# Designs tried in a protein design chat: VHH binders against Glycosyltransferase family protein 64 C3. Part 19

Target 1, 302 residues: Glycosyltransferase family protein 64 C3, of Arabidopsis thaliana (Mouse-ear cress) (q9c975)
Amino acid sequence: DPDPCDATNQREFQKLRSDQITVLINGYSEYRIPLLQTIVASYSSSSIVSSILVLWGNPSTPDQLLDQLYQNLTQYSPGSASISLIQQSSSSLNARFLPRSSVDTRAVLICDDDVEIDQRSLEFAFSVWKSNPDRLVGTFVRSHGFDLQGKEWIYTVHPDKYSIVLTKFMMMKQDYLFEYSCKGGVEMEEMRMIVDQMRNCEDILMNFVAADRLRAGPIMVGAERVRDWGDARNEEVEERVRDVGLSSRRVEHRKRRGNCIREFHRVMGKMPLMYSYGKVVNSVGEQGLCRKAGKLVFCDRD
Key: E = the ipSAE of ESMFold2; O = the ipSAE of OpenDDE; V2 = 0.75 times the mean of E and O plus 0.25 times the DockQ between their complexes.

## First folded at step 5 (VHH)

Design c62 (framework vhh_7nfr_2)
Fold by ESMFold2-Fast, scan of step 5:
Structure c62 (fold): chain B 302 residues (1-302), chain A 124 residues (1-124)
Amino acid sequence: as target 1 above (302 residues)
Amino acid sequence: QVQLQESGGGLVQPGGSLRLSCAASGFTFSDYWMSWVRQAPGEGREWVSDISGSGGYTYYADSVKGRFTIARDNVKNTLYLLMDSLKSDDTAVYYCARELYYDSSGYEGYFDYWGQGTQVTVSS
C-alpha cells in the first residue's frame, strides 16, 4: 500500500466531488455480519452515496469468509454505489480515519455497523454539513465536563449542551482524515497511541482535532428514524445482540472515556472542546416515535 | 485456537484473600484488554475488572474497588485477580474473558472468548 500520508495524495477541497458522500463503515465481529449487510444495503440505496468502504478490522477472519461477505454485500445492495471491502492489517480504531486515494468526495460519513438511518434524514444531514463543512455533523452526541468533587475532566451527558459527536454517525470533511492521521506531529502520535492502548476514544480524539482547528463545537442533526442496535437500553434491540454484552460494563465504558479526555487534555496542554446547543431538524413526524424504557419518545433521543 | 484457562479458585473465610490466574494461548496476549466476569448462583453475569494490553490502564466495578487488584504478565501470557477482604457476596464462578472492541461509541462489554470458570466460595 502507498503511504496514505504522502502529501501528493492529498487533494484540494475544491477539486473533490461536492454532490455525494463516501461512507466509511467499520466491521469486526463475524456475529454482526447479517446486520452489517442490512446497513450497507440501506446506504447503497441512497442517491447521495457514491461509495461505501467496509473497513474490516478482524485480521483473523479467513479469506473465504471475506470473499463470501463481499459477494453478499454486493448481492444484497441495490443501487449505483460502489462497494469495497478492505481487510485491515490491525484492529486499530485509528485506521477508520486513514486517508485513502479512492475517496474522492469532500464529505465522508463515518459510521458503525449497528446504526440505521432513513434516507431523507441522511440527505438532511448532508445538507446541514454542506452549509457547515468545517464542523462535525452527527445524530448522537455526548459532552465533556469538569467534576468538582474529583477535580478532573469527565465524559458525560448534559441535557442542554454537547461537545462530542459519536462515530455511530459522524459526517465530516475529508481533510480531517489527514489532520487526524498525518498531521500534528508527536502530540497526535501520542494521542493515537492512547487510542490504541484504550481500544476506544477515536471519536473523542477526532472531536478534539476538529474543535482545535475550527474553535467551534459540532452540530447535532435530528432524524425521522434512527435505530441503534448496539444500545442495550433500546426495547427494539435484537435479543442476540444483547446476549453477548454485559450492561454492568456501562460504568467501565464511561470511566475509560473520561480517562481519554484527561489524557488528551494532558498531551495538548489545553481543552479545545467547545459546547454546542440545540438540535437542527428539518421535520420529525409521528413515524419517528419509539418506545424506550417504557416511554414514547423520538427514536433519536438518548 | 484461542484458549483461556482459569485456576486459583476455592473455599476461603470471610475477610480472607485469594489469587486467581488465567493462562492464555492461541493469540498475541499483549494486544488485548482482558476482563474478569463473575456469576453468582441464580444471578446474571457481572463485570468485575479489566486491564489494558500493556497493563497501563485498569478499571474496577464499584462493588470490588479497593479490595480487588487486576494484573497481567505478558511474558507468561497470564492474567491475575488478587482478591482481598472477601465477602460472602463475592461467592461466584469467576471467568476470564477476552474483550472485543472495534467501535467506541456504544459497544458495551462484548467478549469473543471465555474461559470455563473457577469457583470461589466465601463461607463462614
Scores: ipSAE 0.616, ipTM 0.823, lowest interface PAE 1.5, mean pLDDT 86

Design c63 (framework vhh_7nfr_2)
Fold by ESMFold2-Fast, scan of step 5:
Structure c63 (fold): chain B 302 residues (1-302), chain A 124 residues (1-124)
Amino acid sequence: as target 1 above (302 residues)
Amino acid sequence: QVQLQESGGGLVQPGGSLRLSCAASGFTFSDYWMSWVRQAPGEGREWVSDISGSGGYTYYADSVKGRFTIARDNVKNTLYLLMDSLKSDDTAVYYCAREGLYYDSSGEGYFDYWGQGTQVTVSS
């Protein structure tokens, strides 16, 4: 395996393909394999997708099951995109951002194995990214904020502003893979170690990296149809929704992510996250904001 | 096989203290976040606290913060919940739970294994 941080193997942005994207989708849980197959098939049907890399992070998965998964992905994906299944050398969430010499596109799409998006919206997101290739572009956003009572940075949702794009769907220039994984010395090493300890927040750290370099926030794009299979309100997960403990778990998740923001702020000695205020849409929509759990949020968001 | 076994529950007076233990076996304990979840009579499950594999990070529900302390001993493969200043509202079955190794950065986590629970009753 070539060293992913060997700079002699990096391609200049201008020498990379501009006409298509590479999809980097993480997988880990064997129970999600049927859903992963459906998601990969969906991406493979798009003409703008040149290749899909399934990054498998579970070292305990038997080789026979991975071989079967690869055959299924290849046989049941209707499009012309090349499909690769990569057994990760690490189960770390940081590994989803490792640079790869096989990725020959300027743009990469980082996504989870539980989000479906329509082809038109995928194509629109790519067109928006091409207009601002140094920014993170995605459909799921959150914000950082400062809690005046607690005197601390927090992870939150605002109806009018955002600073964080989630890895549920995050399009970015390939260069950020190298920036995240290979640059920044001991500070970046410490922050990646925090990600590993938290088992979370690699998306927040990528937003810190991008914002610090550009001094600009991400771009939110609208989607006509998005299905988040990880959303507790999805009918396919009804049994989990019946457990009222899910509300308490959401509080924990927000606290953990807020602590990631505070830790990254401590390590960097600054808050590089910048707010963005607009949602870019392909056409005029009917609804932009909805009340969910007593707060105004984007209707098309979790 | 993965096994989680709670102990240390019982009857206690309001304002009293209890220490719950959870003995873990069948997996590398230090690789996993561990949680305490409770269920009061007639209620759904409520997350109480969790702790990182190394013990370096801990989180608490607002209802127990400042009164409960979660701890772990990775040599003994044991999770603890130290409960101080107990209130009648803390009466519940307390479950030890293992957080699964599903790396979904946007997920709210899930529990892949549960103990059978230990009863805590706070009454005069």
Scores: ipSAE 0.577, ipTM 0.802, lowest interface PAE 1.7, mean pLDDT 85

Design c64 (framework vhh_7nfr_2)
Fold by ESMFold2-Fast, scan of step 5:
Structure c64 (fold): chain B 302 residues (1-302), chain A 121 residues (1-121)
Amino acid sequence: as target 1 above (302 residues)
Amino acid sequence: QVQLQESGGGLVQPGGSLRLSCAASGFTFSDYWMSWVRQAPGEGREWVSDISGSGGYTYYADSVKGRFTIARDNVKNTLYLLMDSLKSDDTAVYYCARELYYDSSGYFDYWGQGTQVTVSS
């Protein structure tokens, strides 16, 4: 769109399609094109996907490679979903949340080009979202916390609670695209600028936006088969990627994301993130509540 | 063509100081986070420090915090690492690397050839 923030892009929820989703996949690295093609083909095969927008964020990619990519995406993707390749004018991570007139579905799925999920789990996530359309729904979660010793907010993992769902796989109401990109005035502009300076944390900021509006946390859904090719702990990652000093790189990543939480808290003057507990799984087994290590948790939790 | 070229390495005594430089070309330098990564003999690569495109944010590995300072000059397209209070454990080949973050993942897409730092009496 010429102006993504034009008021006409803030469409009424009830006027949008409820039967399918639009998938928004970020791409940048030419080395990940084969994986991107596989992921797009997988999504295109699902009956709940109406369209897939590949958001290409690398302005340095030659036109010839983009033409080849689009040809391959359309040629090797079975199914009825429409496929579009959109070259971004910038590498900004904020651009993945731009509202678009071509998105006519109530639900959008934000995902990375390095995460594969099975079709049953995709369909289940959509069913959970339809029951909770104002919440962020996803398969990868993290938590915020307050470090009493350092007297600062931190980015962390907690076994019993979460407040942040990651853009590795995040299903949400398309209204949140407009909220993130077009509302909130100077404070939101400052926080998006922080995202650009950090080259990170657009997922954390979306969680801040959603939590502040809804006053509730996200929902974690289980997946039967999920592969995160970008996780440095994953044994499928090539040894050369691990050569950057895996443990020290992960420490930096956590520190950077913690600083994003502290900066967003500073700008907003409040901590809108709220904890959610447990996860929703597509299972007919007995899943009730069980006591494990003195905690009341879902019986299927390991 | 993206190029990163390190300089400033050498032999220094424990407690000494060195200033490493990395000359960058072939891209808009100020748009990218830049890192220093080192590799000691017989060990894997260890991230040392990084700096945001504007220079407004810096991070350091715990092993170097308080001793090393990362800086950049966006007019000269040059990255710096000022190393103070050097220890024998700082002996390594130091690499300049460009960071790439475009989603939930981050990695290095370009590396320099490295510069040797030896801390020995």
Scores: ipSAE 0.494, ipTM 0.776, lowest interface PAE 2.3, mean pLDDT 86

Design c90 (from b0, 18 letters changed; framework vhh_surovatamig_d1; at its last look DockQ between E and O 0.40; V2 from the best seeds 0.00; counts 0 for: pae E 2.2 > 2, grease 26.7 > 24.2, SAP .67 > .668)
Fold by ESMFold2, look of step 6:
Structure c90 (fold): chain B 302 residues (1-302), chain A 123 residues (1-123)
Amino acid sequence: as target 1 above (302 residues)
Amino acid sequence: EVQLVESGGGLVQPGGSLRLSCAASGFTFSDYWMSWVRQAPGKGLEWVASISGSGGYTYYVDSVKGRFTISRDNAKKSLYLQMNSLRAEDTAVYYCARELYYDSSGEGYFDYRGQGTLVTVSS
């Protein structure tokens, strides 16, 4: 049971692989295993994926089922990416961000077990990340906001701006795993405890970590094809998942995430989240991205 | 083995009160948000209320807000639902459920529920 926060295990960014990514994908629900297997197979088929770590967070899952899952993941996934199944030592959501010595890539992709993305869009996201390695890059975004009537921070969706990348698909440098899990002293310890108390919001806290370090917002990338099986609006949500999850609770869960933002603001004493604007899309990808006045824009062309 | 056992249901007149209990075992109770869900005859499941592991946060469906109170006693590993001002539409089988949170879209899921306890509100 080695200390994941032992500084001697932290590898220098420059010595890590720059041409590939490591996928860290959460799993919990035994009912989602068939979908998880499909998603792992999809990532495995991409040449930019060096390894896939399936992080299993359900402590009640029988060992025999986990052994069968691992067999299926390795047998039915094309490509040469190494695949690991890691049973988490606890059910804490913070555990998805533990640094791991087996991650030898500069970039990690944090993702959920219910989101599919096509290979071209995955590769495009990686190219955008490589141009902005300190920023969070993802396909699903949300905003913080301030409700003037209630005088409180809120979690919302805004048509024009965003400040939060969701762990449905979040590409970042692996250093943030160490910063989230191992640094920040008593403030981060309290905020990780809030995640445990809420059983929610680890993604929001990672956005706080990145924004505080960078003083810059995340980057939204468009995907040519994406399916979010956890979103009931996509009409293909498995009925068993809906039966267990009761998707009608969405509004209350967003209120819970607003509570997380307020708690993190209270603990830090500041709001580090910063807004970003615009979506980077591959369909105009012959044009590059340039920084102008601290913002990403399409490059001017002579 | 996770186990949730509901009790306290019964027949009550409109305007009356009931207190439901749920005994939990097989997991660290204080680590989990717990919920009450209900199923009226011939209808689907409806979420009623949720409470955080520490008890510091509670949420209710609008139709029961002000009438129902969710609470917990972590030392006794027990979840409660105080139901006041009961109405005919509250008639349902009530289930105690453990919440699972891993969906960043803000959707919550239940991974375990009990067998339920019947509440009938009839004059």
Scores: ipSAE 0.419, ipTM 0.747, lowest interface PAE 2.1, mean pLDDT 84
Fold by ESMFold2-Fast, scan of step 5:
Structure c90 (fold): chain B 302 residues (1-302), chain A 123 residues (1-123)
Amino acid sequence: as target 1 above (302 residues)
Amino acid sequence: EVQLVESGGGLVQPGGSLRLSCAASGFTFSDYWMSWVRQAPGKGLEWVASISGSGGYTYYVDSVKGRFTISRDNAKKSLYLQMNSLRAEDTAVYYCARELYYDSSGEGYFDYRGQGTLVTVSS
C-alpha cells in the first residue's frame, strides 16, 4: 500500500471474513528459501487459510530471484490459498505489522519462515482465537520479570506464568496491525525506532501494545507436532552456514531482549505486560503430575 | 565485495592490555550491528561483544564485562575492542563479524567474518 495508515485500511471488524485467516510469513535469508517453500506449502494445504503473504525483508534482492521464488511457491503449494510475495522497501521488522488492503480476514497469523505446525493444531489455535479475539494466541511463550539485584526488568522464562507470545506463531486480530503501525503517536514511533535499532523485539512490542489495550495477557495453545528449524540442533544445513554456536547466540539474544523491555517500559512510563497462567489444549491424554526441579507440576508444563 | 580485516593481536602477559581493530569495506558500515567473536584453541566460536549501528547499544559476554570495551568509528568504518586485565583464558583467535537480520527467535547469525587476529595471553 502507498499509505499503510490510510483510513481505508482500517475496515470494520464485522465487515471482515470470519471463516479463515491470512498468514503473514517473514522471509529474508536466501539460505532459508527451501524451508520457506515447505512451510508455505504446509499452510496452503489448510482449509482455514485463505491467503498467504510472504513478506520479503531484503529490499536489495533481485527481481529475477524473487520471480523464481514466487513461481516455486505457487507451483509446489497444493492448497487453494492465494499466495503473494511482497518485497519490502526496508528491512525493518516493524514492516511485518503494516496494515495491508489485501488482508480481508478478521484474524491474521504472524509466523516465521522456520516453524512448522500440524494442521489440526493450526485449526485449534484459530478456534481458541475466535473465542478470545482481543488476545494474542500462540504456541511459543516467554515472560518478563524484575531482577531485584540489578533493579531492572528482564526477559526470562518462568515455569508457572507467561506474558509474551513469540512471532514464531502468533495469531491476532487485524486491528492490532493498525494499533502497532498507525496509532500511539510519538511514544509508539520511538518504540518502533528502538525495534529498528535493536534489529529485534517487534514481537515484544506487539505484546506491549495488546496488553496495554486489553489489560490482559496472551493465551498459550498446545500443538501436537511442532518442528522448529531455527533451533540449530534441528537444522543441519543452516548450522553449517552459521558462524557462532547456539550458546553464544542465546546469551546475546537474551541481553538484547531484556534491554528492549526496559526501553519500552521507559518510553511508556508503565509496565503493561500481564501474566497469563496455563495453556489451552484441544484434547490430551491424562496429563498427570510430574516432579520437575523438586516441584510437583503438571507434566505438560513448559 | 564485503571485507573485514582484523589487526592488533599479539603476545601479552596476564594483566596486560591490547586493542583490536577491524577495517570494514564494501557495505554501509553504520547500518549494521557488529560483533567480536573468538575461538580458543580446540574449542568452538564464542560470542564476546556486540555494538549497534549507531554505537548506542553494547552487549558483552559476562566473562569480559568490565574488562573489554567494544566501540566503533563510523566515519573511518572501523570496529574496535579494547581488552584490559587479560587472562590466560582470553587466549583465542578474535574475529570481527557483521550481523545479518535475526532468525525466527531473534537470535542473529553473522554473514561475514574476517580472517581473525591471534591473541596469546601467557608469560
Scores: ipSAE 0.603, ipTM 0.817, lowest interface PAE 1.6, mean pLDDT 85
Fold by OpenDDE, look of step 6:
Structure c90 (fold): chain B 302 residues (1-302), chain A 123 residues (1-123)
Amino acid sequence: as target 1 above (302 residues)
Amino acid sequence: EVQLVESGGGLVQPGGSLRLSCAASGFTFSDYWMSWVRQAPGKGLEWVASISGSGGYTYYVDSVKGRFTISRDNAKKSLYLQMNSLRAEDTAVYYCARELYYDSSGEGYFDYRGQGTLVTVSS
């Protein structure tokens, strides 16, 4: 594969399509293939989607299964969007942000294979992005904080502010793929290495990159119908891929991500993340829905 | 095929020590975070400790901090758990588990787990 960062492959971003988006979906679990197909079909049905790239990160998946997946994706997706299935050459989480010559849109949507968003909400997010093309726009947010007792940066959830958009649903200008993958020199390389070591935090790093450039935080948008099947509060979690000790695992996860923030801060010599406030809503959004007792309910509800 | 085989369990008195081992095969061992989990009699699975692929990062459940040490030898494709100052509440079947990528939901997942080794702490 050609070097995506080759100067000859540098794109004139002003000439890219601004009326549609390219969707980059990360796939990994074979158990989620049915859901992935549903998600791809949904995105494909939207008129604002130019192309969908499924980035498959699991090197252990049999070729035959991937071939079948590709056939199914192309055969059963109703829209006119082009669909590609790309087996990642690297297991690095950084690979999800590699620029690709096939991306011909100004806007790129980064998303996971276990998040469903209705078309109206997708279009709304795109509209918000069009009005703020330099901002990261997303639905799922987190925050950084400073622990005064430990005197260290932490990863946290705050009810009133946020500074991090998650890759569950992250819309950005294509430029940030290049900023992440191709620019930043030794410093950026070191931070990407940290992502590789941690096998996590690529989303946090992208937020660092964007915030450092823009000097503004992300924009949280509301969604009318958003289903996060990856949320542990869902009852229908595959047995093969299971959390052990949910509370302890969550604590560990936050600690790991906090460490990422600290490491990125160390490397950059500054804290670029900026807080944003408020949620841009088109309507009363249904927050993350979880499957409980066979019904979709708000995840935060008993 | 991915395989994880635990060993080193046994009967030990309170305050004693054990060292568990896990032999891994069928995958690039150094590319994965590895964990120890345990299941006490009548209880669910509990996460105990995790270690990064390179071994540079380690994490522990609070109840074992200062007593347990997770380590790995990538050349030998082996995971270890040094358990000191063992307590009755540490009695469990201990499993070696391979971690998947953390998803954005804030949860960690395991895709492979060994058959386990029993650790009994009793006077």
Scores: ipSAE 0.310, ipTM 0.703, lowest interface PAE 1.7, mean pLDDT 88
ESMFold2 (binder alone), look of step 6: mean pLDDT 83; pTM 0.820

Design c91 (from b0, 17 letters changed; framework vhh_surovatamig_d1)
Fold by ESMFold2-Fast, scan of step 5:
Structure c91 (fold): chain B 302 residues (1-302), chain A 123 residues (1-123)
Amino acid sequence: as target 1 above (302 residues)
Amino acid sequence: EVQLVESGGGLVQPGGSLRLSCAASGFTFSDYWMSWVRQAPGKGLEWVADISGSGGYTYYVDSVKGRFTISRDNAKKSLYLQMNSLRAEDTAVYYCARELYYDSSGEGYFDYRGQGTLVTVSS
């Protein structure tokens, strides 16, 4: 249980590796282990990935199952990337942003265990990040807005105007892990407590942190092939295994995320989020395509 | 073994009230968001309300807002739904559900649900 905020464990940005990334992938659901294994194997085969840390946040998972998972991750990921399975002491979403002395790359990729991206698009996202290392770079975006009728900040979905990159796929400089977890005093502590109470919005809070520090919005990048296995409308998701498909829940999810924005605005006393417009795409093929309800659509469509 | 057991359903007149209860066992109740979901005859499953582990945050579907109140007693490991000003369209089987680990990508995953309790609103 070493202190992740020990300043002696911090490395200068210039002394960190610039040629590769570290992937930090969250795991919790035992049902998603086969998919997690496939996604880890995919990342491990990329030449730009030096290390993959699987952050296991379910404290109820038996040690035997975790041992089996680690064995499978090691056996079925023959790529050059090192693979680590870290059993977290808590299920806190804030823990995905803990700084770690084992992370020796300038860039980290924060991702969920249910998003697949092709290798060329992963490499393209890294190239965009290298040109913009102080910004959050990702493939899934959302926005904030002010509701004139309700006189309050809200969470919105907009294809071209965005201020929030989601942790489904979020590339950032390692420094932001320390900024999120170790700096900002009592205000940051209160906002991390809100994330824990809500069990949500760690991605929104990271966007607040980055925007406040940089005074600039994130960058959306396109991908040739993206599969979002967590989208309930995706024909490839095993819906009958999950008690989901509640239409009223989708509207409420947006209301909750709006409440997170309002709470963070209250604590900080300001709205640091800034809008970005447009999507950076490679010249190869159609970018940002996802399957939803059996149809091929843009991934940023709700 | 995780168990959720609902009770309190029955027949009520329009404008009446009912209080549903859910007894939880087999897990640390205070660590989980809890939901009430319902299924009306001939319709799909609909989320109604949920509550944070501490009880500090509550959310409701618009059709029940101001009429229904979700609450919990962590010492008793119990979840409640107070239903007032009941309407014919509130007729459904009501389920107590435990919300799985919430993430920024996930919005509707329930890992455990009870057997349900029937609420009929009819004159």
Scores: ipSAE 0.512, ipTM 0.780, lowest interface PAE 2.2, mean pLDDT 85

Design c92 (from b0, 14 letters changed; framework vhh_6fv0_2)
Fold by ESMFold2-Fast, scan of step 5:
Structure c92 (fold): chain B 302 residues (1-302), chain A 123 residues (1-123)
Amino acid sequence: as target 1 above (302 residues)
Amino acid sequence: QVQLQESGGGLVQPGGSLRLSCAASGFTFSDYWMSWVRQAPEKGLEWVSDISGSGGYTYYKDSVKGRFTVSRDNAKNTLYLQMNSLKPEDAAQYYCARELYYDSSGEGYFDYRGQGTQVTVSS
């Protein structure tokens, strides 16, 4: 779109499709194209998916390679979902939340190019979202907290509560794209600049936006089969090489995300994030807890 | 062509200081977080420090906090690591690395690193 913040992109919720979702999936690395193709094919096979937009964030990728990628996405994706490949002008993570005139569904699914979820769980997440359309719904959660010793807000994990859904898999109403990208004046502009400077935390900022508007926390949904290839790769490398440097980097990643929370709190002058305390599952299960290596943790803790 | 060229390594006594430099070319340097990573003989790669594109945010491995300072000069496309109070355990090949955060799915990934500069700490 020439102007994604044109008021015509802020269509009335009731006039948008309620029967299906639009999937917005980020891509950047050319060597991840085979995995991206598999994930797009998986989403395209679901009857609830009307459109898949692949948001290609690497501006240096040659046109010939993008043409081949589009042909492969179309050739290897079953089903009737329309597939679009959008070359972005920047690698900004904020761009994944740009409103688009082609998105005609009430619900959008924001996801990464390295997360696989089964069809039944995708459909269940949509069902939960339809019952809670103002909330962020997802399968990967984290928490904010206040460190009394350090006297600062932190990014963390709690076994009993969460306040942040990750963009690994995040279903939300389309309205939040416009809220994030086009509203909130100078405060939102400053926070989007922080996201660009940090090259991270667009997921945290979306949670700030939604929590501030709704005054309620997100909803965690369970999945019968979910694979996070990004975390699996990092864990595999760490385990095999016993790389202390990569383990130390995990601490840095958490501190960087904590700094995002502190900066957003500073800019807004308040902490809008609110805790949720349960997990919704398509069967009876523990309330957000899984037994991993003899301990009770969130099922997605890694 | 992305290139990263480290320099400034050498032999220093325990408690001494060294300043490492990394000259970057082939990309818009100010758009990227940069990292210092090191590898001691017969050990794995170890992350030491990160710095944001603007230089406004810095992070350090706990064992080097208060001793090492990372900085950058975006006008010169150069990354620095000032190392003070050097210890024998700091002896390693030091690499400059470009950090890739194109999504928020996990910990950051390095897409390029230089050939390294050797730091030896010995009496």
Scores: ipSAE 0.468, ipTM 0.768, lowest interface PAE 2.4, mean pLDDT 85

